# Ledger of designs, part 35: VH-VL binders against Counting factor-associated protein A (cfaA)

Target 1, 212 residues: Counting factor-associated protein A (cfaA), of Dictyostelium discoideum (Social amoeba) (q54z64)
Amino acid sequence: QFISIQKYDFSGNCKNSSDSASSFEASSESAAICMQNDLLSGIVTNEGVCLIFNEVPTTFIISTKGDYIVRSIYDINDNNCQGGIIENKAIEIDECFVECADDYHGSTYLFSTETSLNYPSNTFMEISYNGECDGQWKTSFNYLQYYIVNKCNVAHEIETHTFSVGCNSTSSWVSEYAGEVCTVEPTVTTSYPIVDNCGDLDNSNFIDYCNI
Short names: E, the ipSAE of ESMFold2; O, the ipSAE of ESMFold2 at other seeds; V2, 0.75 times the mean of E and O plus 0.25 times the DockQ between their complexes.

## First folded at step 16 (VH-VL; framework fv_libivirumab)

Design X33g (from C7w with heavy chain A33G; at its last look DockQ between E and O 0.61; V2 from the best seeds 0.61)
Fold by ESMFold2, look of step 16:
Formats: structure tokens, C-alpha cells, sequence
Structure X33g (fold): chain C 212 residues (1-212), chain A 124 residues (1-124), chain B 112 residues (1-112)
């Protein structure tokens, strides 16, 4: 089983009202509410893999009965999730929730479980895997992060900027736009080569993949 | 109490070698990436190298690549910097700095704790 | 390499007054994950550097709330709402987006 975390475009209203989240932190709704908006990015991971989620070291484990996911949060300096769990959060599976930042801004997420490895087309992907450094990542896969190509995202902490992600067979890029809505022309585009980083040990392989 | 203590600095002539050590305590050393950062007299900070928590990856600034080797011994909670073929431009206070990295991206965690530094002087 | 340029390089401030330090990067520090990889450090006279701000605007543990960070595009700002005598030292920005990690030249803050 795999854990899928999907981030959708936020179009909700976080003002105090009956048709909005009951708090600025999160609310739980049916999956259909998330899926009315564009998918922007996501993570697919095996259980118990140490990864960085929202810039904190984190593991995800599916509950024994499969009805929720346990997010375990580790000390911010704990790169391998070995320093003991400082907080556990129960996350409802197949429920859409909204985390509001202010009256007009937030993030929306859908957590689910899957029996096979699935990820969308038209994505730039960053993949962690173990074993032989041969690019055959699917059999030794730890987790992947994907970004839907050409979708408008809002940058954290500097919400006067939006951005989109693109890629081709040799490069990926991030295009930034002024304001809270992506305009027709970016103000800056930063390009990166497609990277295949094989660590000195087979348990540290990382590969970029433009899935278009 | 997190503590980082550098040692092994000294005065040497160009072309010689030094080995710096950084003794760590107050945290689980094997969980963290560790960096060397240097500061020439009267100058600003300059990042030198990082080693990942498990030793799997090492990165260096271009000016020291091939001459310096970063390493760690987790059984001794100690970070090392082997400095070969020293040049006068390597004269600096060398700090070890506790931080991490984000797997596969080259992004680096911020440096939340720094040692007191050890002085390396390279002069003829 | 990403070049980090600080302004001003020296700043003299009356106690109790605000201070502002700018840092400019030669390319965007925004990662595709939506976070901006810019840190601020203070090196007090005779001391090692200490972390003030990470990811552009997050205060490190124990840092007073008179310190704040912000940024837009390739320009980032550290603000001190009211300077105290203990704030003297050299302030550095650092980009943490990619190796080699690079610092600005430093801004020396002094009390008038």
C-alpha cells in the first residue's frame, strides 16, 4: 500500500461563514470538494519512510484498520526521523481538508491510500529510491514528489508571488509571476538540468523525471 | 545543551596539511548533517563543505574541491576536515555548523548551532 | 553560483529606532515546493554566528519578535523594529537553495 497526498488549488473562502472551514487550521469534507479544483502537486510514499513534509521531518503510516493515516512529526533537525516522535496527527483518508492561512488564502489536501503506484501525467517528478543506481526506481522506490506542469501555485510566506513548474527531457524550470494570480508573462524563470544523483551508498539515489 | 568544539587549527606553510576536528555533544550526532564554514580575518562568512547525516553525500565549494575532505565518525561523535595542499587564501577561522539537507535537491537546512571556531593560518 | 549582495554594508542606529537590512540574490531562491531558501545570521563581536531567520520569514527559537524577515522576488529584508545595544554585530544573509551555499558580504550594525 502507498500513501498519496494531493494538493489542490485553493478557491475556498476562509472568512467566517457557514460555507467555509470552521477554523483557519483545517476542516474535513468529502473528497469531491477538493476535486472541484485543479490538482497542483503531490507526494506518493511508502509507509514509514522519512521525508520532509511542509519543511518538517515526517513519517506517514496507515492505521491498522486502514481508516486513517498517522502523521508522525519529528524534531526539525532530525533528518532521518530517529530522534523520537514529538507529535502524532490522525489524518482522515479520502477526506478533503482546507488549511487556511488568512481570509482568502490556504492549502487544500486529499490523503488517500492506493494498492499500486499511481501518479499523474504532465508532471515534473523528484524520486527517492534505494538499491542499484541504474534508474530502475520503481522496485526500490521510497517516495516521490510531483508537480503538475503549467499550473499556478501560491508561494509560501510571500503571497504577492505565484509560480508554475515546467519541464522537458533535459530541463525543469520555475516561472514566477507578480501578484496572487499567475499573469500571462512570468517576471523571472529559473531553469535547472534534469538530475540523476546517485549517492555513494545504494540507499541514497535520487532522480528527476519529466513525465510528459 | 548542544555543543560543537573545533580543534586542530594552527600555523602552517603553504602546501602542508592540517586535520580539523569538531567534537559534538548534546544531540544525536548520527541524525544530522554537519558543515564547515570559514571566515578569513576581517572578512565575511564562506561555506566550505557539508556531509550528510549518513555520510552518503559530500559537497564542497569549488576552491577546496580535491584538496579538502570532509568526513565523520559517528562512533566518536566527531566531524573532520582533512585540509591538504593548503594555500594562503585558506587562512581563516573554521567553524563547524549543525544543519541538515533535503534529500536529492541540494537544498540545505539552516545552521541552528555553531562551534566556537579554530584558527588556521597559512603563511610562508 | 548564486551571488548574495547586502545593503548597506554598515549601519549606525540610535537605540530604540528601527533598522532595515537588504539582501539581493542573483537568481530566485524560490523552490518548486513553494518555499524560499533564505536565512539570516547575526555574528556578535567575538562570537560565532547565530541563526535569526530561516526560510525568509520564520524566526529561530529564542529570537525576539522585534526581528522579522520578508522578501519578494530576488530581494529580501531583515527588520529590527527597535534596536537594542545587544543587537550590535554583523548580519549575514545566506542562500540555502543549492550548493555551494553562499553568504552576503555582511552588514555591520553599530549603535550611534
Amino acid sequence: as target 1 above (212 residues)
Amino acid sequence: QVQLVESGGGVVRPGRSLRLSCAASGFTFSNYGINWVRQAPGKGLEWVAIIWYDGSNKYYRDSVKGRFTISRDDSKNTLYLQMNSLRTEDTAVYYCAKGGYYWGSGRTYYFDYWGLGTTVTVSS
Amino acid sequence: DIVMTQSPLSLSVTPGEPASISCRSSQSLLHRNGYTYLDWYLQKPGHSPQLLIYLGSYRASGVPDRFSGSGSGTEYTLKISRVEAEDVGVYYCMQALQTPLTFGQGTKLEIK
Scores: ipSAE 0.644, ipTM 0.822, lowest interface PAE 1.3, mean pLDDT 83
Fold by ESMFold2 at other seeds, look of step 16:
Structure X33g (fold): chain C 212 residues (1-212), chain A 124 residues (1-124), chain B 112 residues (1-112)
Amino acid sequence: as target 1 above (212 residues)
Amino acid sequence: QVQLVESGGGVVRPGRSLRLSCAASGFTFSNYGINWVRQAPGKGLEWVAIIWYDGSNKYYRDSVKGRFTISRDDSKNTLYLQMNSLRTEDTAVYYCAKGGYYWGSGRTYYFDYWGLGTTVTVSS
Amino acid sequence: DIVMTQSPLSLSVTPGEPASISCRSSQSLLHRNGYTYLDWYLQKPGHSPQLLIYLGSYRASGVPDRFSGSGSGTEYTLKISRVEAEDVGVYYCMQALQTPLTFGQGTKLEIK
């Protein structure tokens, strides 16, 4: 009943894209590899929840027979996914695939469905939920986003720029690196306090969680 | 065609109140976050406040917290800014600006459409 | 609060020549999702601001491809490959990472 979206180190090869800044087409001919050691981040969501995926408003729903996930894309200004669907994309469940930004850049994903809530350890998590302000978010969550701690990521739309995510019980941080790998000393590290905005009348319920 | 039309500006003395309105058309108002941004005479842009698409989140710059209240009425496609205890430093052109989203630690605060502004002058 | 500092504060260019505007933030604008939360706006004389670039490098609808954005760490750049007369105005960077949202001081671009 849950949709799991996992993002991995880019491993495929892109053939062609219709627009370098807005590729929405999944490649069926890519040699994609989704190995657990290459997992970078992910989303766990309920069906039909409006969320931001690759910086565009998006909903995901499981197909009628349960054999595909339908990704519906909305206008980039449509925060509530009610302005009409611009594009639908069908995503095969449990099939590693590449979504291309241009001929040489893309993202590698694995979409799956699960009957129970699952997420990896050693992550920094951001959780959207509604209900009682008592820390019991698992039964009332809308979606969650997780980032594997101490994994090297490639930044979007910036040449040869990498970063990693870290956290502890009081803080999270992003460390940036000048090169294609995170093995050199970071050029900058930015730290943030762990946020718990439960029960605020002017804010939604959400919580940061360092799941070490 | 997206349009944003501000109104309610004027000349007032310090300590008084004003309510600004922003009438929206050409888009589904209830789907979008809306902001107030101001520009003092001869100065740069200064963000004032944002309200989420469903009214669930409101954020203000520190200098107006407790004095200004942002609100929306989706049945009238109208954004409001209630400005109490006005000060001379609140003198500016006030724009409403469409867009922006804050969610956990995710962010998209791009203002793709702006109104023409309404002038607020606070002087004794 | 994240402080945004622009340079230069004014710029005079010959039509057809390139221009470059820098924006520095007191804190990195890179989010853990891999996007950089920096926007660029142009306020033409007598007009309200208009969006040029969002997320560091994405052009808004209708913005010519002679405008480009880039950056890393705390330093960000707007480039105009060939300045045209219609590009005159004040350019603002804005950080979109966290509230309070903050703008740079503005860079006035003039045709010489």
Scores: ipSAE 0.577, ipTM 0.793, lowest interface PAE 1.7, mean pLDDT 83
ESMFold2 (binder alone), look of step 16: mean pLDDT 91; pTM 0.943

Design X5t (from C7w with heavy chain Y101T; at its last look DockQ between E and O 0.57; V2 from the best seeds 0.62)
Fold by ESMFold2, look of step 16:
Structure X5t (fold): chain C 212 residues (1-212), chain A 124 residues (1-124), chain B 112 residues (1-112)
Amino acid sequence: as target 1 above (212 residues)
Amino acid sequence: QVQLVESGGGVVRPGRSLRLSCAASGFTFSNYAINWVRQAPGKGLEWVAIIWYDGSNKYYRDSVKGRFTISRDDSKNTLYLQMNSLRTEDTAVYYCAKGGTYWGSGRTYYFDYWGLGTTVTVSS
Amino acid sequence: DIVMTQSPLSLSVTPGEPASISCRSSQSLLHRNGYTYLDWYLQKPGHSPQLLIYLGSYRASGVPDRFSGSGSGTEYTLKISRVEAEDVGVYYCMQALQTPLTFGQGTKLEIK
């Protein structure tokens, strides 16, 4: 089984929550909404894989009965999840929730389990996989991160600004916009080539893929 | 308590070599990327090199590429900078700085701990 | 290479008054994950640098809340709401998005 983590456009209410420095809990005051048209990005991962979630090293494991997911959080500098767990959190499967950064900003998530590998079309994907560096990532992938192409996202900053992700067969890009909505004209666009990086030790390989 | 202690600085003539060491303690050295950052007298900070936690990925500032080699010995918790073909422009205080990145991301996190520095002077 | 440009290069502030330091990058430091890879460091006289702000706006442990970071696109700002005597030194921005890692020129903060 795979663990699917979907990030949606922010919903709910973070007012009167604990501040972001002392808490990462979702707000329980208002119902969160996870509609498919609001999907921004996501992760599909195998159990126990060390990955970066919200800029902290993290592993996810499905509970023994399969009724929740255990998120294990490691020290921000623990690059391979070997330095010991600082926090475990139980996450309800198929329950939309909000994690607050401050009174007005947060992220909306849905965690699920899946028996087959699924990811949306119209995405830019970053994939980690094992074994020979031959581009055949589906048979041995560790995790993948995907970003819905041409969707308006709010950046993780105190001041509000927005961005979108785009790609084609040779390049990806990030376009930034003034204010709280993505307008027709970005203020800055930064482009990157689509890359394929082979790992040294551990046979960990990384590949970009524009899935359109 | 995290500590980073640089050593091996000194006064040398142009074209000579010098090897800097950074002894680390108070953290699991093998889990972290470590950097060399330098500061010429009266000038700003200049990043020199990074070695990732796995020891295989190394990156250098262009002005030192081919002359300097960063390395680490995790069994001794020690970072090294081998500096060959030294030039007067390499004169600086050299700091080691602890900071990590994740393979495949292309990103580097902040430098959360710095040493006190060791002085390298390259002059005729 | 990403070029980082600070302004002003020096700043004299009356204690208790605000200060603002700007940093500009030659390309955006926003990653597609929504985080901005811009750090701020303070080097007090006679000391090694110390981390102040990371990821654009997050305060390092022990940094007072009078320090704040912000920015978008290629322009970033460090603000000190009320300058204290202990805040003197040289402030550097640094991009942490890609190698070679690059610093701004530094901004020297002095008390009037």
Scores: ipSAE 0.631, ipTM 0.818, lowest interface PAE 1.5, mean pLDDT 84
Fold by ESMFold2 at other seeds, look of step 16:
Structure X5t (fold): chain C 212 residues (1-212), chain A 124 residues (1-124), chain B 112 residues (1-112)
Amino acid sequence: as target 1 above (212 residues)
Amino acid sequence: QVQLVESGGGVVRPGRSLRLSCAASGFTFSNYAINWVRQAPGKGLEWVAIIWYDGSNKYYRDSVKGRFTISRDDSKNTLYLQMNSLRTEDTAVYYCAKGGTYWGSGRTYYFDYWGLGTTVTVSS
Amino acid sequence: DIVMTQSPLSLSVTPGEPASISCRSSQSLLHRNGYTYLDWYLQKPGHSPQLLIYLGSYRASGVPDRFSGSGSGTEYTLKISRVEAEDVGVYYCMQALQTPLTFGQGTKLEIK
């Protein structure tokens, strides 16, 4: 069983939220919508894997009856998720919801489960895995993070800015744009080589992959 | 009451070795990445190395790679920096600093607590 | 390596007045996850550095709200809305986007 976490272009309403994050509070007038054309990025993970979600160490497990996902949140620098759970949240499977950062900003998510490994085409992917450097990451992966290429994203707010992700067989890049939409001309583009080394004593076990 | 206490500094000639230690308390040491950061006399801060919580992932600035080795002993709550083939430009106060994340995962890269530092002087 | 350049390198401020410190990076610090990997540290006289701001704009625990971080692209700013005597020291920006992690040169803040 795998847990799929999909992030969509923000929809819904964060005003008058009574929580620090409004994952379950959407009005019927501005209910969250997870349309496939609005998909920006996602995570596919095994149960119980320690990963960072929204900049906090997190594990996800599927409930015993399989009807919801438990998100367990750990201390912000607990890189191994071994320091005790600070907070548990129940997440409905296949139900679109908003997690609010403030009254005007949030993220829209859809959590689901799958019995086989699935991820979209036209993505830049980063895969965390265990084991030997034999190229067989699909049977030993911990989680993967994917970003839909050439899709406009809103940056987490320092200023109102947008960005897009791109890649080819040798490089990935992030293009930043002024304002709330990704215009034709980015203000800055930063390129990175595709990394495919596996971890040994001196490296992490990550593979970059441009899945075009 | 997080505390990081460095030791093992001293005065040595170029080409010699030193081993720095950082004793940690007030937090669960095995859950956190730990760094070495240095500050040459009258100069700014310079990151040296990081070791992840699991002890297997290590990164170094280029000028020390191959000469310095970062390590940890979680049973003793202690971080180490083995410094070989020391050069005069390695002269600095060395701090240990708590924090950091996996670089491939997009985790936060900041240091929330620092030690008081230990002084290394490399001179002929 | 990402080069971090601070301006000014020295700043003398009348108590109660605002202060602003700039930090420029040789490339954007925005990661594909949507976060900006820039931190600010203060090293008070005779002390070790302490974290003020992380991820561009988040205040560390116990940091007064007179400190704020902002910026975009390759230019970032630390603002102090009203400088107080305990704010004296050297301020450093640090990029945390990629290794090697790199600091600006430091900005020494003094009271006039």
Scores: ipSAE 0.639, ipTM 0.811, lowest interface PAE 1.4, mean pLDDT 83
ESMFold2 (binder alone), look of step 16: mean pLDDT 91; pTM 0.945

Design Xh2y (from C7w with heavy chain N57Y, light chain Y58N; at its last look DockQ between E and O 0.71; V2 from the best seeds 0.66)
Fold by ESMFold2, look of step 16:
Structure Xh2y (fold): chain C 212 residues (1-212), chain A 124 residues (1-124), chain B 112 residues (1-112)
Amino acid sequence: as target 1 above (212 residues)
Amino acid sequence: QVQLVESGGGVVRPGRSLRLSCAASGFTFSNYAINWVRQAPGKGLEWVAIIWYDGSYKYYRDSVKGRFTISRDDSKNTLYLQMNSLRTEDTAVYYCAKGGYYWGSGRTYYFDYWGLGTTVTVSS
Amino acid sequence: DIVMTQSPLSLSVTPGEPASISCRSSQSLLHRNGYTYLDWYLQKPGHSPQLLIYLGSNRASGVPDRFSGSGSGTEYTLKISRVEAEDVGVYYCMQALQTPLTFGQGTKLEIK
């Protein structure tokens, strides 16, 4: 079993929140509400893998009955997820969650489980895997993060602005836009080479992949 | 209480070696990445090196690569910096700083605790 | 390497008045995950540095709300709404997007 986390464009209204100063756990609604919006990015992970989710060290496990996912949150600098859980959150499977940052800003997520490895086409992917440095990541991957290319995203937390992700066989890039929608010429584009950081630098292998 | 205490600084001539230590307490040392950051007299901060929580990743700024070696001994809760072929431009206060950063799942973005620093002076 | 450039390099502020420090990066600090990897540190006289702001705008634990961070693109700002005597020291921005991690030159804040 794999855990799939899909992030969709935010469409929720957080005005009815009485806590305008802080984030809180997303409300649970039907999956159809998330799927009204564009898929922007996602994660596919094995259970119990330590990964960074929204810049917080996190593990995900499927409940014993298989009817929800437990997100365990660790100290922000606990990069191995062994320093003790500071918070557990239950997440309903196949339900749309909205996590609000303020009255007008938030994120929408769909958590699901899958028996086979699935990920969308037209993505830039970052993959963590173990084992031989032979490019066969699918048999030993820990998790993968994907970003849908050419989709407009809202940046987190510093000032609202928008960006899109692109890639080809040799490079990836992030294009930033001045407005709330990615409809005009980007103000800046930053390019990165595609990297295969295999074996020599840590116990895990990391590979970039442009899946188009 | 989290504490980081550097030692091993001193005055040496160019071309010599020093070994710096950083003794850690108040947290589970083996769970965290640790860095060396230096500050030349009257100058700003300069990142030097990082070692990952399990020692699997080490990265150095270019000016020290090949001369400095970062290491850790988790049984002693101690970070080390072996500094070989010292140059006058290595003269600085050296801090250890808690917090990890590298590309991938183990990425972290800030140094939440700093030591008091140890002074290295390289002069004839 | 990402070059971080601070301005001003020093400033003198009357207690109770606002202060603003800018930081410019040689490339955007926005990652494809939507987070901006820009931190601010304060080094008080005779002390080691301490974290003030992380990810552009988040205050570290125990940092008073008179400190705020903002910015977009390659331009970032630390603001102090009402400067107090304890705020004296050197302020550094740092990019945490990629190694080598790099700091700005520092901005020395003095009380007039």
Scores: ipSAE 0.626, ipTM 0.814, lowest interface PAE 1.5, mean pLDDT 83
Fold by ESMFold2 at other seeds, look of step 16:
Structure Xh2y (fold): chain C 212 residues (1-212), chain A 124 residues (1-124), chain B 112 residues (1-112)
Amino acid sequence: as target 1 above (212 residues)
Amino acid sequence: QVQLVESGGGVVRPGRSLRLSCAASGFTFSNYAINWVRQAPGKGLEWVAIIWYDGSYKYYRDSVKGRFTISRDDSKNTLYLQMNSLRTEDTAVYYCAKGGYYWGSGRTYYFDYWGLGTTVTVSS
Amino acid sequence: DIVMTQSPLSLSVTPGEPASISCRSSQSLLHRNGYTYLDWYLQKPGHSPQLLIYLGSNRASGVPDRFSGSGSGTEYTLKISRVEAEDVGVYYCMQALQTPLTFGQGTKLEIK
């Protein structure tokens, strides 16, 4: 089974949250919020794979009964998630939760499990996989991270800044905008070549893929 | 407590070699990337090289590529910098620094712990 | 290579007054994951560098809240709301987006 993590646009209100609120707590009433907002990005991963989630080294496993996901958090820069678990969090499967940054800003996430590999079209993807450099990443991947192209995202910073992701067969780019919306001319656009680092890292292969 | 202790610096003539060592303790050395960063007298900081946690990837600044070799011995918790064909421009205090990461989507290269440095002087 | 340019290169401040240091990059440090890969370091006289700010705006452990980082795109700012004597030293910005990792030239902060 695969673990799917979807990040949706935030439109909720974090005002008057209880003191017991956790970034990963959710309820059935809260779950409906995710599906009403735009999907922005996501991760599909196998159990126990070390990856970066919200800039913290993290592993995810599905509980024995299959009714929740355990997020294990590791030390910053722990490249292999072998430095000991700092914190565990339980995340309800198929429930939506809101992670608040302040009264009016946050992120919404949906954690689910899948029996086959699924990901949306119109994405720029970063893929980690094992095995030969022969293009067969789908059966040996560790995780993939995708970004929906041409969707407006809010950057992580003190002032509200926005950005969008784009790609074609040879390059990807990030366009930044001043202010809270992506409706004006971008202030800067940064382009990157589509890379294939297969074989550059003995333990894992990393490739970019523009899925459009 | 995380600790990094450099050694092996000294005064040498141009064209000679030196090997720097960085002894690590207080963390599981084999889980982390380690870097060399240098500072010439009266100048700013300059990143030199990184080695990944398992030694599978090494990257160097252009001015030292082909002359310097970064390596690690996880059984001794020690990082090395073999410096060949030394030039006067290599004169600096050399620090080892813990941090750096490459994991597909994240590239966090901040250095959370630094050693005290060891001085290399390349002079005629 | 990403070039990092700091200004001013030297700053003399009366204790209790604010200070501001700018850093510009030759390309954006925003990654598509939404985080900005800019760090700030302080090197106190006679010491190794120490991390102050990471990912643009996050204070490292033990750093007082009078230090703050901001910025996006290609321009970033470190602010000290009230300078204290212990703040003297050289401040460096560093981009952490891609190799080779690069530092600004440094900004020397002095008490006048």
Scores: ipSAE 0.672, ipTM 0.837, lowest interface PAE 1.3, mean pLDDT 84
ESMFold2 (binder alone), look of step 16: mean pLDDT 91; pTM 0.944

